# Miniprotein binders against q9h3h3, part 155

Target 1, 235 residues: q9h3h3
Amino acid sequence: EDGFTAEHLAAEAMAADMDPWLVFDARTTPATELDAWLAKYPPSQVTRYGDPGSPNSEPVGWIAVYGQGYSPNSGDVQGLQAAWEALQTSGRPITPGTLRQLAITHHVLSGKWLMHLAPGFKLDHAWAGIARAVVEGQLQVAKVSPRAKEGGRQVICVYTDDFTDRLGVLEADSAIRAAGIKCLLTYKPDVYTYLGIYRANRWHLCPTLYESRFQLGGSARGSRVLDRANNVELT
Below, E stands for the ipSAE of ESMFold2; O stands for the ipSAE of OpenDDE; V2 stands for 0.75 times the mean of E and O plus 0.25 times the DockQ between their complexes.

## First folded at step 10 (miniprotein)

Design RE1 (at its last look DockQ between E and O 0.75; V2 from the best seeds 0.00; counts 0 for: pae O 1.7 > 1.5)
Fold by OpenDDE base, look of step 10:
Structure RE1 (fold): chain B 235 residues (1-235), chain A 105 residues (1-105)
Amino acid sequence: as target 1 above (235 residues)
Amino acid sequence: TEDEVRKQFMELIRELLEALYRVRELLKKAEEAAKNGDTETAEKYLEEAKELAEEARKIIEELKKLAEETGDPKFLLIVRWLVKMAEILEKRLKEVEEKVKEARS
């Protein structure tokens, strides 16, 4: 792998972040309007480029819901990228520990639980559950990708403020499960997104730190969370 | 306006990503043709790849200009990724060019 695929995915993901977002902001909009907004912009029908017949006529990068406690903090992403380039040219080994240290140094600490779902009722229902949990204050912020022209799965991202805070990561998993989500979840730090650490990256790094599997009749959490780096169950 | 600049920037990004992807595919086809001894087809794909790579370079320069004018860290970061992609393809293009040259000899 020459790195082209990872860098391509990084560029596409960042490009989507720069397109207009459809946002429900609970800080400025009454919670009573959420159901109408969800009905107007179901993720399975919102298209990436505003296809004819879609609810959107213009390109949409993401559909998002902001909770009452949401405060955007991206850290020093520019400094992070510069340090990453310098590290690559140094020939020093790159490990998960290296990425963690870079993230801490540049205060790029946000991360997200990811779920991938096919377009349709199940996706829209899952999104509605997550959006409600955000508006009710159980989660801080979430976003979902619009429908791509090529089709494929859409992704719901549920954010936490600090990927190094295991308790916060686990609490978000519990809230997602309480919202009725039963699919596989993976947790990815935003630093991995900014540095192009995707599947099949040239450094052979695992792009996810945690995995959550639904457990029927199990713990009060309703899931088992695996630390992928250490291959240890946290729950 | 800021919105107009953003729209232009996003359009250029899409065009560039498509171009870079196509260059990569053309280089694969050229290499395969060269391995099969079809030097004429290999040269055709290589020439098309070179033309498209030049177009990609022009788009990158325009993106750099726009990113610098805005001063937006996100725009600058995107351009950095795109530049890296182009650099990877430039190295690959040189490698494939040498392979096609060897197959012609």
Scores: ipSAE 0.169, ipTM 0.598, lowest interface PAE 1.7, mean pLDDT 87
Fold by ESMFold2, look of step 10:
Structure RE1 (fold): chain B 235 residues (1-235), chain A 105 residues (1-105)
Amino acid sequence: as target 1 above (235 residues)
Amino acid sequence: TEDEVRKQFMELIRELLEALYRVRELLKKAEEAAKNGDTETAEKYLEEAKELAEEARKIIEELKKLAEETGDPKFLLIVRWLVKMAEILEKRLKEVEEKVKEARS
């Protein structure tokens, strides 16, 4: 309502990005070491600030797995942020089309499928499945939030390299489902994240482009994907 | 050391985020108390919110100094977001202050 919630979410995410990460990097670490790493750092037990008795003694912002083909270049994020500031002071309307154009202009095209799970076996199992899919090459990069002190839901982010490429986004959805994930998935372009535009933002923008729901039975492909902008089923 | 500066900065960030969240919650309590006619409780919550908001402003100034000294774009960015949050709360604080003042009348 007053925009505080959206700005708070953005600040929390930025703070997490700036703390140390726990990373399994398939580009430098043998795949045979993945299971031991997953057992050492289950997301249900890794704490945000290093609580006593947790595997980490210092703050951890994210737990991440990088695939063999991952190249960490997010585009011109600094230029994007500068253009965003100029846009806000210009008095011009802020719309989904404006954000898409900013993303294209500055080559900030990555996005992510998101899933929210409570701490526990289901979260740790889902993360392990995603991490294996990344190391095996079906996905390129994923991260999961550590456990918060208040014990709320945690998030797994599975990245794609171009939110404007629907086929690539749908292929990532299929790979997530093949890893055994049955919960609701939502897709958010990184441009919204870098600009701090979350669900309760003051511009009333919807940062979710797609929803994916697992479909049981029949001859379906295992998920029903909805385009949120047009309320159109893609599958 | 770069790690030492980052740790100092992140500790202040954590303290500030907790303070700003607490200010917002105190303002909600002050407004609720004023609506219920309990103006003494409303003024108590409002006073607590004002004191914590002043502490938060001091932390923001320390963060601005550290961010400028490092020149790190990530530090500068998060400070900008924290300033936005503080501005939202300052406007809210003035609004609730007027409501509590009117309820006492």
Scores: ipSAE 0.545, ipTM 0.815, lowest interface PAE 1.5, mean pLDDT 86
ESMFold2 (binder alone), look of step 10: mean pLDDT 84; pTM 0.815

Design RE2 (at its last look DockQ between E and O 0.57; V2 from the best seeds 0.50)
Fold by ESMFold2, look of step 10:
Structure RE2 (fold): chain B 235 residues (1-235), chain A 105 residues (1-105)
Amino acid sequence: as target 1 above (235 residues)
Amino acid sequence: TEDEVRKQFMELIRELLEALYRVRELLKKAEEAAKNGDTETAEKYLEEAKELAEEARKIIEELKKLAEETGDPKFLLIVRILVKLAEQLEKRLKEVEEKVKEARS
C-alpha cells in the first residue's frame, strides 16, 4: 500500500458520499417491500456510474437501509472542523485523546463497523442479512458500496450512534454476527472520516478503535473483540 | 445555481478520479516493463503517466477554487484530501522514475 493509492481511495469514498444514494427507508416504506428491493438492487450488480445492464442508470454513491428509529444527526460537524483547524495551528500535540475530546465536545459521536467482501453471492447475502437486521430493529442504519469499475472489494458499514458507548458498540457486533457474518470487522469513529484522517495520515493516528474476529466453539459470545487503543481483549 | 455548481464539481471529481486510475495503471506497467528490462517501454508508460498527472493537478486546482468560492464543508473536506493526494502523487512519480533509471543502469 502506497500513500498515493490510500489517498486516491479516500477521495473515491468522499465522492461517493456526495453522489445520490439508493435508500430503503423503514420509516416511510413497509417492511414487506424489503425483499423485493434487495432483489432489485444487489450490491454486486449496482454499479458506481450506471453501466449498461445494471439496475441503475445514474451514479450511485451508496446503497443504504435506514431503520425505523433512525434519526439523522451528525452533530456539530462544522464546529468540529473549525476546532480541528485551530488545533493544527495551535502547536498542540494531536493524539487519539485529542480526537476523542473534539468528537465529544461537538457531539460527533457516531461510528461504524466495517467489513470488506468481494463482489458476488457472499456480498449480496451478507448485505441482505444486515438490511433485514436493520429493518427488524437489531441495528439502526447500514450502507454498502456499489460495484466499482475495476471490480475490487466492496464495503458494508454498520453504524452505531456513540463510539464512546462500548456496550452499544459490542451489541452491534453481536447483532452483525447473529446475521451470519463471519469475516473480520473493524470499528472506526466517524470523527476520523469527517476530519479526513485515513490510513497513512501524517499524524500516524490509527482510525480503527476495535477489531472483531468470529470465534466458533471457543467463545460463548461468538466474537473476540480487541480494543486497539489499549491492546486489550474485551470478550 | 447551487445545484449547477454541485454538478460541475462532481463532474470534475469524476474526471480526476478516472485520470488517477489511469495514472496508477500506467505506473504499474512502467514498473513491470522496468523489471523485465524493457527500459524503452517503461519510459513511454512513465511519460504518459506524467502527462495525466499534470492534467490531474490542474483539475485539483479548479476544484480548490470552486470549494473556496462556495465554502461548503463537504467540498472543503474533499479538497483537503486532494491536497494530500497531490503530495502522494508526486512522491509516487519520483519512486517509479528512480526504478526506471535503475533499470537503465
Scores: ipSAE 0.518, ipTM 0.822, lowest interface PAE 1.3, mean pLDDT 87
Fold by OpenDDE base, look of step 10:
Structure RE2 (fold): chain B 235 residues (1-235), chain A 105 residues (1-105)
Amino acid sequence: as target 1 above (235 residues)
Amino acid sequence: TEDEVRKQFMELIRELLEALYRVRELLKKAEEAAKNGDTETAEKYLEEAKELAEEARKIIEELKKLAEETGDPKFLLIVRILVKLAEQLEKRLKEVEEKVKEARS
């Protein structure tokens, strides 16, 4: 994947963020309605542009579930971007530490565990497990991409409030594993998305901070979490 | 209304992303045709790519205007990314144009 492909995918992802979302909000909707909502909007059947025969007639950017404790906080994204432009023009070295400091300074601290699954029963089942974990308060917020026209893999995103809080990141991994998810997970800070730092970026920065692999018969966590920046196992 | 502006903005983004994708595919086809010595086909694809790239530029200017009018940080951000994509595509277009010229020669 060339840099152009990565930026194009990023633009598509941002466009999806701006389109209407299908949301189950546990703050306003009884938990008893979750199963009916999941049955009405299975992610494998919800289409990005509201294709004929889909549960949605209008474009859907994301399907999301908000937990009781969810509070949207995006931080100072504008200030972050201005500082990033100034940094690029300065010719100073750009490191993961630089990005972390920018994120902290501008309070852009959100991050997400990502899992990629093929459309179908396994995806819908995984999403149902995650949605329940959010409604039960084990996770704060999650979203899943609708089905694309090309039939590619769909992504489930499980958010944490602070990518610098290792314990919070690890707790979210544990909750995802407890929901029955066994696939590979990657953790990405949102700051990397806001700054246009994707795969094959010109700074050779890895946008993935953590990787979680499922482990059979292992620790109570059921996963091994690798810090990709330091190449150290955290569990 | 804010909702109408948002809808228009999203439609333009979709059109732009589709145009950029098509330009990219046309440039690949032009480059392949040039490598195979089919200069006529290469020129045809290159011309089509240029026309579509011009359309993409017009959409970007409209998106810039809408983003500035709304002042929405998200709109401004996506436009910045789209501008970068367009700049990269213009560089690629020039590269392919030079390859097609070399194949004529």
Scores: ipSAE 0.439, ipTM 0.784, lowest interface PAE 1.1, mean pLDDT 89
ESMFold2 (binder alone), look of step 10: mean pLDDT 84; pTM 0.812

Design RE3 (at its last look DockQ between E and O 0.60; V2 from the best seeds 0.53)
Fold by ESMFold2, look of step 10:
Structure RE3 (fold): chain B 235 residues (1-235), chain A 105 residues (1-105)
Amino acid sequence: as target 1 above (235 residues)
Amino acid sequence: TEDEVRKQFMELIRELLEALYRVRELLKKAEEAAKNGDTETAEKYLEEAKELAEEARKIIEELKKLAEETGDPKFLLLVRWLVKMAEMLEKRLKEVEEKVKEARS
């Protein structure tokens, strides 16, 4: 609602990105080791700062799984941010189309499906399903936040390469559902994250591009996906 | 080493983020108390917020020094973001202080 909450979340995300990550990298680690790794580092027990009794003694920013085909490429984020600052002072209208063009121009095309879960078995089970889907090649890369000291909800991020590729985004949603995930999913292009644009922003932009709801028994997809920008159902 | 400086920087970032969040929460409590006519409680929260904001300001100055010494763009960007947040809180502090004064009258 206020601008401070969004700025605080952005700062926490920047800090988490800069701390060490716990990574299962399928490109260098046999798939047979995944189950042991998941058991050692459940996201409900891995603490952000290495609290006593946790499996980690050092800070952990994120827990991540990289698939066989993972190729790190955030695009030209620095150029994107510079162009964004210039745009804000230019007097040009700031619209979803403007953000889309900035993302394309600077090759910051990735986006992510997000789910928020309380710490515990449900979170750990959901993460394990996602991690297996990544290692098996049904998803590309995913990460989950560690447990914060206050024990609030944690987030699983499942990435896609190109938010402008609607079919690819919907295929990722389907793979997430096939992994047994039934909670609400929201999709945010990374361009909004890198620019610090959250729900309560001064430009009235909607950072959530798609919303996916589990649909029991009535759809071949297993979900109902809504385009939030146009308020129309895609499925 | 660069890793030791990064670890020190990140520890201060952790402390600062927690402090800034708490300042904001204290200001919300002060404003709510003033809205409800409880000016004594509002003034208590406001004083606590001011004290914690001063502590946060000292951490920010230490972070600026570390970021400048490293020259790492990521550290500089994060410090700039935190300065922005602190400026937002200073503005809110002045606004809440005026509301508490108005509630007394």
Scores: ipSAE 0.636, ipTM 0.884, lowest interface PAE 1.0, mean pLDDT 87
Fold by OpenDDE base, look of step 10:
Structure RE3 (fold): chain B 235 residues (1-235), chain A 105 residues (1-105)
Amino acid sequence: as target 1 above (235 residues)
Amino acid sequence: TEDEVRKQFMELIRELLEALYRVRELLKKAEEAAKNGDTETAEKYLEEAKELAEEARKIIEELKKLAEETGDPKFLLLVRWLVKMAEMLEKRLKEVEEKVKEARS
């Protein structure tokens, strides 16, 4: 049953990816229009299915901001899934190393810092800070989930090109902290999303590779980053 | 139009996800009722789960047709994932059915 839950969450995430996105693309839209766009589509008010009174009348999967250097590269997701199915049927042990190797083989290397926030001013303010950092070129791309009908926390995702590049992952954390974000961050490879590796998955795999905690008066980075797999601090 | 097909596809996806979730919950309730010796309630939930599972199968077949028509790799991928979920629930349904039979005997 835990396996089904993970797969259900993966399917919901995939469905959200297939619904229309509200996008600010800095490659085609002047940066001076960002504030107006943020005011028009505050994440706490945009609803997943276009509820009456929301800024959107149609379903929205994500609200996203693309930076000047953004280039979409998802790799071979179909091949990845086929290989994953074959691996499950083989009865071979599945480890974090297995997932890493699958990701490398199929060039599915993107990952994201995740922050979960309750709907409201704090979420909208955090999103505005992240969106500005993307438009200013400190981050490449970010997205935020719309408000769900059931309520609950919304998630902001800040992407990096390669989850195996520790320096790139750490640089993104620093940029997020510089944007004024103080909450807990977790880093998740996209391969984990595509394969349905969520909390309480049937393989007992940790769904996050890194954890970032804000530190007052600490290092120039403003955070401590923990490697969850090795239980080692990287900063 | 491509946009209309996409909208229809996403509506069906939503309906299917809801159906699959409900089947799962019904099977849990049926199993719990069977454990408690309430075979009548267990059979009721099991029958409802079977009906909803059949509806889910119909939606999947429609989604397959739509995905093939579009040829979109993302649609095809999502349909494959949903098929897998449905197969998992079918196995679970058979398991719960056997438990209900055992409780009835």
Scores: ipSAE 0.388, ipTM 0.772, lowest interface PAE 1.4, mean pLDDT 89
ESMFold2 (binder alone), look of step 10: mean pLDDT 83; pTM 0.800

Design RE4 (at its last look DockQ between E and O 0.60; V2 from the best seeds 0.58)
Fold by ESMFold2, look of step 10:
Structure RE4 (fold): chain B 235 residues (1-235), chain A 105 residues (1-105)
Amino acid sequence: as target 1 above (235 residues)
Amino acid sequence: TEDEVRKQFMELIRELLEALYRVRELLKKAEEAAKNGDTETAEKYLEEAKELAEEARKIIEELKKLAEETGDPKFLLIVRILVKMAEILEKRLKEVEEKVKEARS
């Protein structure tokens, strides 16, 4: 409530971004090498800071897989951040609509489906399924956090190019479910991440755009997807 | 080398994040001890928090210096976040210090 926890999480996420990553890049690496790489670097065993007995001896911020069609495009993040600072000093209202418009104006359109899993076989199995979907072309790019020193849930992030392209976001959800994932998924546009806007922020903005729940009566693979802004089921 | 500077920066970030989180936890423990009437324990936690906060302030100054050497906007941004965290803790430290003094009296 004093804002410390939100700032701490933002700082930890930024630090992970700036540390080295373990990357399988399908654009330059044959798909036949994927299984060996997954076996060498299971996310439940890769440690954030290279603990004794880990497969890594140096810090690892993220474990990532890039698909054949992955084309990095962060957009105008610096312009976005400058416009955000100007908006805050202007005294004008800050609403979900203004965030959406900033993202569009600066072409910061990427977003991600998030899932949180405890370390262990379920996490490693889920990551392997996602990684294969990326290499096979059903998804474009994904990353998973390494194991933290104190343990706790880890996060798999599955990216999409454009959070305003609802069809593309739903297709990614379907591909995730096809990989056997049954846990809760939440979708967050990257604009919130770049501006450091998390839950319980002072503007009462909700960074989660969609939620996906596995249900047998749902769409393909049983997904039920809720639009959080309009409280409307999409599937 | 730039890689050595980045490595130093990231090691200091790790140390600082751990220190700031520990300061927050020590302040919570000091306040709880004071509330329970255990002023000796409250003063011990408060003094530990003060010493660690001083160390954290020194790390922040070194990080500012290294961030300028890199010229990387990401380094500057994370330093701003860390400064905000330290400011929150300084405010909290003063509040808890007053509560411990009241409990002593």
Scores: ipSAE 0.647, ipTM 0.885, lowest interface PAE 0.9, mean pLDDT 88
Fold by OpenDDE base, look of step 10:
Order: C-alpha cells, then structure tokens, then sequence
Structure RE4 (fold): chain B 235 residues (1-235), chain A 105 residues (1-105)
C-alpha cells in the first residue's frame, strides 16, 4: 500500500508539471506589469482544474515567475531513471551519497526551498514577495501550487541551480528571508522527485537535505539552516 | 499539434489515475467481503476490478505510444510511474483473487 501511495503522489506531481502553467517571464515582460499579473492571478484563487468563478477557466499545474537569468536545464532525467532502475535491480545499498552521485553523473542538480501555507492573504502576500525577489534578480525562478478542490496547504517552491552548492542554497534562503518569509523552509533536490522518493520511502531516505528556521534578532541572515543529513548547523 | 497531443496525454493520465484508484478500492472491498464470508459480493467487486484493470492496461498502451511519439522525457517518466502503479495493482489483484477462491472452498 505504501508503494502505491508513493507512486500515486509522484504521478500527481508529474501531472501538475505537465498541465498548463501561468507564467510571468521577466525576460519578456516588463517588471512594471508584475503587480497587475499578481492581482489577476492570486494563488489562493487560482484553482487546479479551473473551477467556476476562478481567474482560470482551464487546468493550471503551477503559477510561476521566471527571472532574467533563468535558464531551464533539467539534465539527463531519462538516464538518471535508467540508472536508478538498474541500481534497484542490483540489490546494492542505496544511500544519500548514491543519489548525490547519480544526480551529479546525470546533471540533475536542481533543488528547491519549499514553504507550505494555508490558502488566503498570507499565501498571496508571501508569493508576491517571492515574485518580486525573482523579478529583481535576487532569485532565479519560483512557482506556487494552485488551490486544490479539497483545500489544504499550497506550496511555494524557490529553485536553485545546484543542490550541491551550499553557498547558492544559503543565498536563496537569505533572499527568501529578505522577502519577509518567516515560516519553516525545507530544501529538497529535484532528483528525489524524479525518482519518486518521498517521506517514509522504503529506502528510509530523507528527501529533505536542509531546514531553515527563522530567527528573531539573530544573525544578519535572519535564519538558522540545518543540514539534516549530518545534523549540523550551516549558519 | 504538440499542444493537442499534450492535452490528450493529460486527459488519458487523469482517466488512468482514476481507474487505478478505483481498482484499488474495489480490491479492498472484495477482500473485506471475502473476510466476512460474502463470496458473491467479493466476486462481484473482483470482476469489476478486473474489467477496470483491463481498461487501465489499454490506456497505458495508448500513453506509451504517445510518449514514444513525442520523445519527451517527462512523458516517458510519467508513463513509467503509471506502469509501476499498474504492476502493483496486478499483484494485489492476484492476491485478492486467491483469497476469494479460498473463501469459496
């Protein structure tokens, strides 16, 4: 049952990635239009399947903002998957180090800071702050999930190019904090998503590499970042 | 057009996910009915699950064809996931079928 649930979640996530996106692209659209676009498509009102009365009439997988320096590079996802299937068949031990090596070998290095927020003003405000940071060049790319029919929390994803670059991961955390975000952040490599590795997976792999907790009155960074794999504070 | 193929692909994915979910629920109901000694109800749910599983297989084959035609790694990836889901359900279907047979004896 746990295997089916993990694959189902993977399929739903991939389906959302394949559905149409609402995109603000700062490479082609003037920054002055961002506020109007945010007002037109508030994440708390955009629905996954285009429900009556929503700003969207068609299904929306994600709402996204692309920065001026954004370049889509997914690496060799197909090769990664083939190698992963071969590894599972081999019966060799699977460790976080193994996954890191696979990711490097196939150039699947993207990762994301995740924040989960309830639908409403706080979500829309957080998204607006992140979108501005992307358009201003402090972040490269971000996306937010539309409102689900069943409700629940929406997720904002802020991407970095390389989950192995600790400095880049930390810089993104700082930019998110500078945008006024105070909630818990978790960092996940995309390689875990592509391989269907979620919480409580059969390999006991933690898909979260880093956690960021907001800190009042502390460091100039405004957060404490924990390396979960090593249980070490980076900040 | 690429957009039309994508739309068709997404519709098929949705249909398949619904079918696979329904198969899973039917198998649970069949197993529960078998445990309660209601073999007739168990067989009914099992037969419905088999029919729906066959429909799911047909959708998977269509998705494979579309994915191969596009060559998009994302399409290929999602099809692989869906195939794994179907394989899990096929194993479960066989297990439930055996339990229903045992409940008849």
Amino acid sequence: as target 1 above (235 residues)
Amino acid sequence: TEDEVRKQFMELIRELLEALYRVRELLKKAEEAAKNGDTETAEKYLEEAKELAEEARKIIEELKKLAEETGDPKFLLIVRILVKMAEILEKRLKEVEEKVKEARS
Scores: ipSAE 0.490, ipTM 0.835, lowest interface PAE 0.8, mean pLDDT 89
ESMFold2 (binder alone), look of step 10: mean pLDDT 85; pTM 0.817

Design UD1 (at its last look DockQ between E and O 0.07; V2 from the best seeds 0.00; counts 0 for: pae E 4.9 > 1.5, placed apart)
Fold by OpenDDE base, look of step 10:
Structure UD1 (fold): chain B 235 residues (1-235), chain A 85 residues (1-85)
Amino acid sequence: as target 1 above (235 residues)
Amino acid sequence: DREELIRRFEELVREAEELLRRAEEALKRGDLETAEELIREALFKLIQAAFIAEELGDPELLRRVEELVRRAERLYEEVERLKRE
């Protein structure tokens, strides 16, 4: 994925966050209704702006599923941004360690596994698998981008509460793989999004902390996870 | 604090618009590398503007960011098309 595509997707994602979401909330809706909801709102057919003939008549920013254990916590994003601006002006070297400390200090610890899929049956099937895993409590929360008017790939985001909890990140990878997902996964902390750190940034910071590649017959997790910061395989 | 956020938003949007204009000019000259870099820089500014718009809770500011993001996308798609030719 070109660094440009990641920046574009992030800007669109931020803009889409303020548009209405199609949400299945397992805390308030019976799990038995999930299949009907998935059939009503397949991500490949839900359009960003509510195009004629789409399941949605109004703009949709995201399609999301909330698990029983989901608790939204964004931390102090404003304080994080202010501290980041101050660091940039200080002339101090900025490292992955600096970003980690900023994230911890401001409680901005969320991160996500990302997968990019072309619109169609494979995307809808992948989303259905993820949505079930969320409702069953194997994952906490996930979202998928609606279909863009110009087409292109849609993104599924599977969140974890703490990007510094390596075990939690790996457990989410395992749950995604158990849901039948075989594509490449990349893990990105939300702090990197909030600070505008994308591929080929001026600080040469890698915005992806982990990569997961599907492996047949290998690890019990069905994937190989690479720590990109240390260039070490974790599985 | 709100007035400062609005000023910063307008600055970021103005800078992004100028970068996108320069990217369009680079595309017209066939300078795909410069166009791509300018689009990238514009998107960085638009991301920051989107955060400010979200913090302000102003849907009109967000709409302006979205419009510029869509412009950046179209320019990027054109760059990528021309790179494949």
Scores: ipSAE 0.032, ipTM 0.443, lowest interface PAE 4.0, mean pLDDT 85
Fold by ESMFold2, look of step 10:
Structure UD1 (fold): chain B 235 residues (1-235), chain A 85 residues (1-85)
Amino acid sequence: as target 1 above (235 residues)
Amino acid sequence: DREELIRRFEELVREAEELLRRAEEALKRGDLETAEELIREALFKLIQAAFIAEELGDPELLRRVEELVRRAERLYEEVERLKRE
């Protein structure tokens, strides 16, 4: 990974979730306004805390684009969290299989493809491609972190609605590649995020289900996707 | 200086724990705005504590931060749930 521990990443992610978001919502905003919005709020220039000279004067936790078909439904997160606490006190095994079943039982099925890029043109170009794919309907929802410090990398998250739907997750990967994205992608179900299970967790669980690598001439989708749960290549 | 870093870590954790306790009490009385502010302040201190624990390389300190971040996450989800009611 890049040397970050789960604890500070979790705390920073929660703080960002709690701050205001900058949103382009295709359900209420004409698609013709997207390019102007992208030019006004490039993720390499939107600052986390509203520095002087940046396009934002207040803190920004996330920059997001909602597609025309976006319908928010987090599922039964409270019930999931309560069942998780009960599971931990029961003495029963905590495995990827039990987490999958908790997610299914409580309808917390969303997940996301992640990419990490340094601030600058490559980040802004990648985000613009993803944002257009969302507005055009190839993807449903995406967000990107604002700039938090000079030289630090930022993350783009592209959501899917059901991590158990392997074909749907692979189709989202294909749409990301069609937008011109060539960097490494990793996929994390939201159930791990809602339960606070990060890379360096006490249960030694791996929250990354899939890895996607761009591959010239190797795949009809332009990707080589590894299933981390079963240690098999899907493409 | 390791001793100074440990002292700063313990102060940050103590302060975060108190902020989370106050957030829980604000939540019980229905003061969602105060609960959110206290959770945000606690997360700020936990971020700093996590960086110190990483510098010290002590897994037990990281575990203590993890527990408090999980507590903050549960409280924030409850605040958000009550806002939708």
Scores: ipSAE 0.137, ipTM 0.652, lowest interface PAE 4.9, mean pLDDT 85
ESMFold2 (binder alone), look of step 10: mean pLDDT 89; pTM 0.877

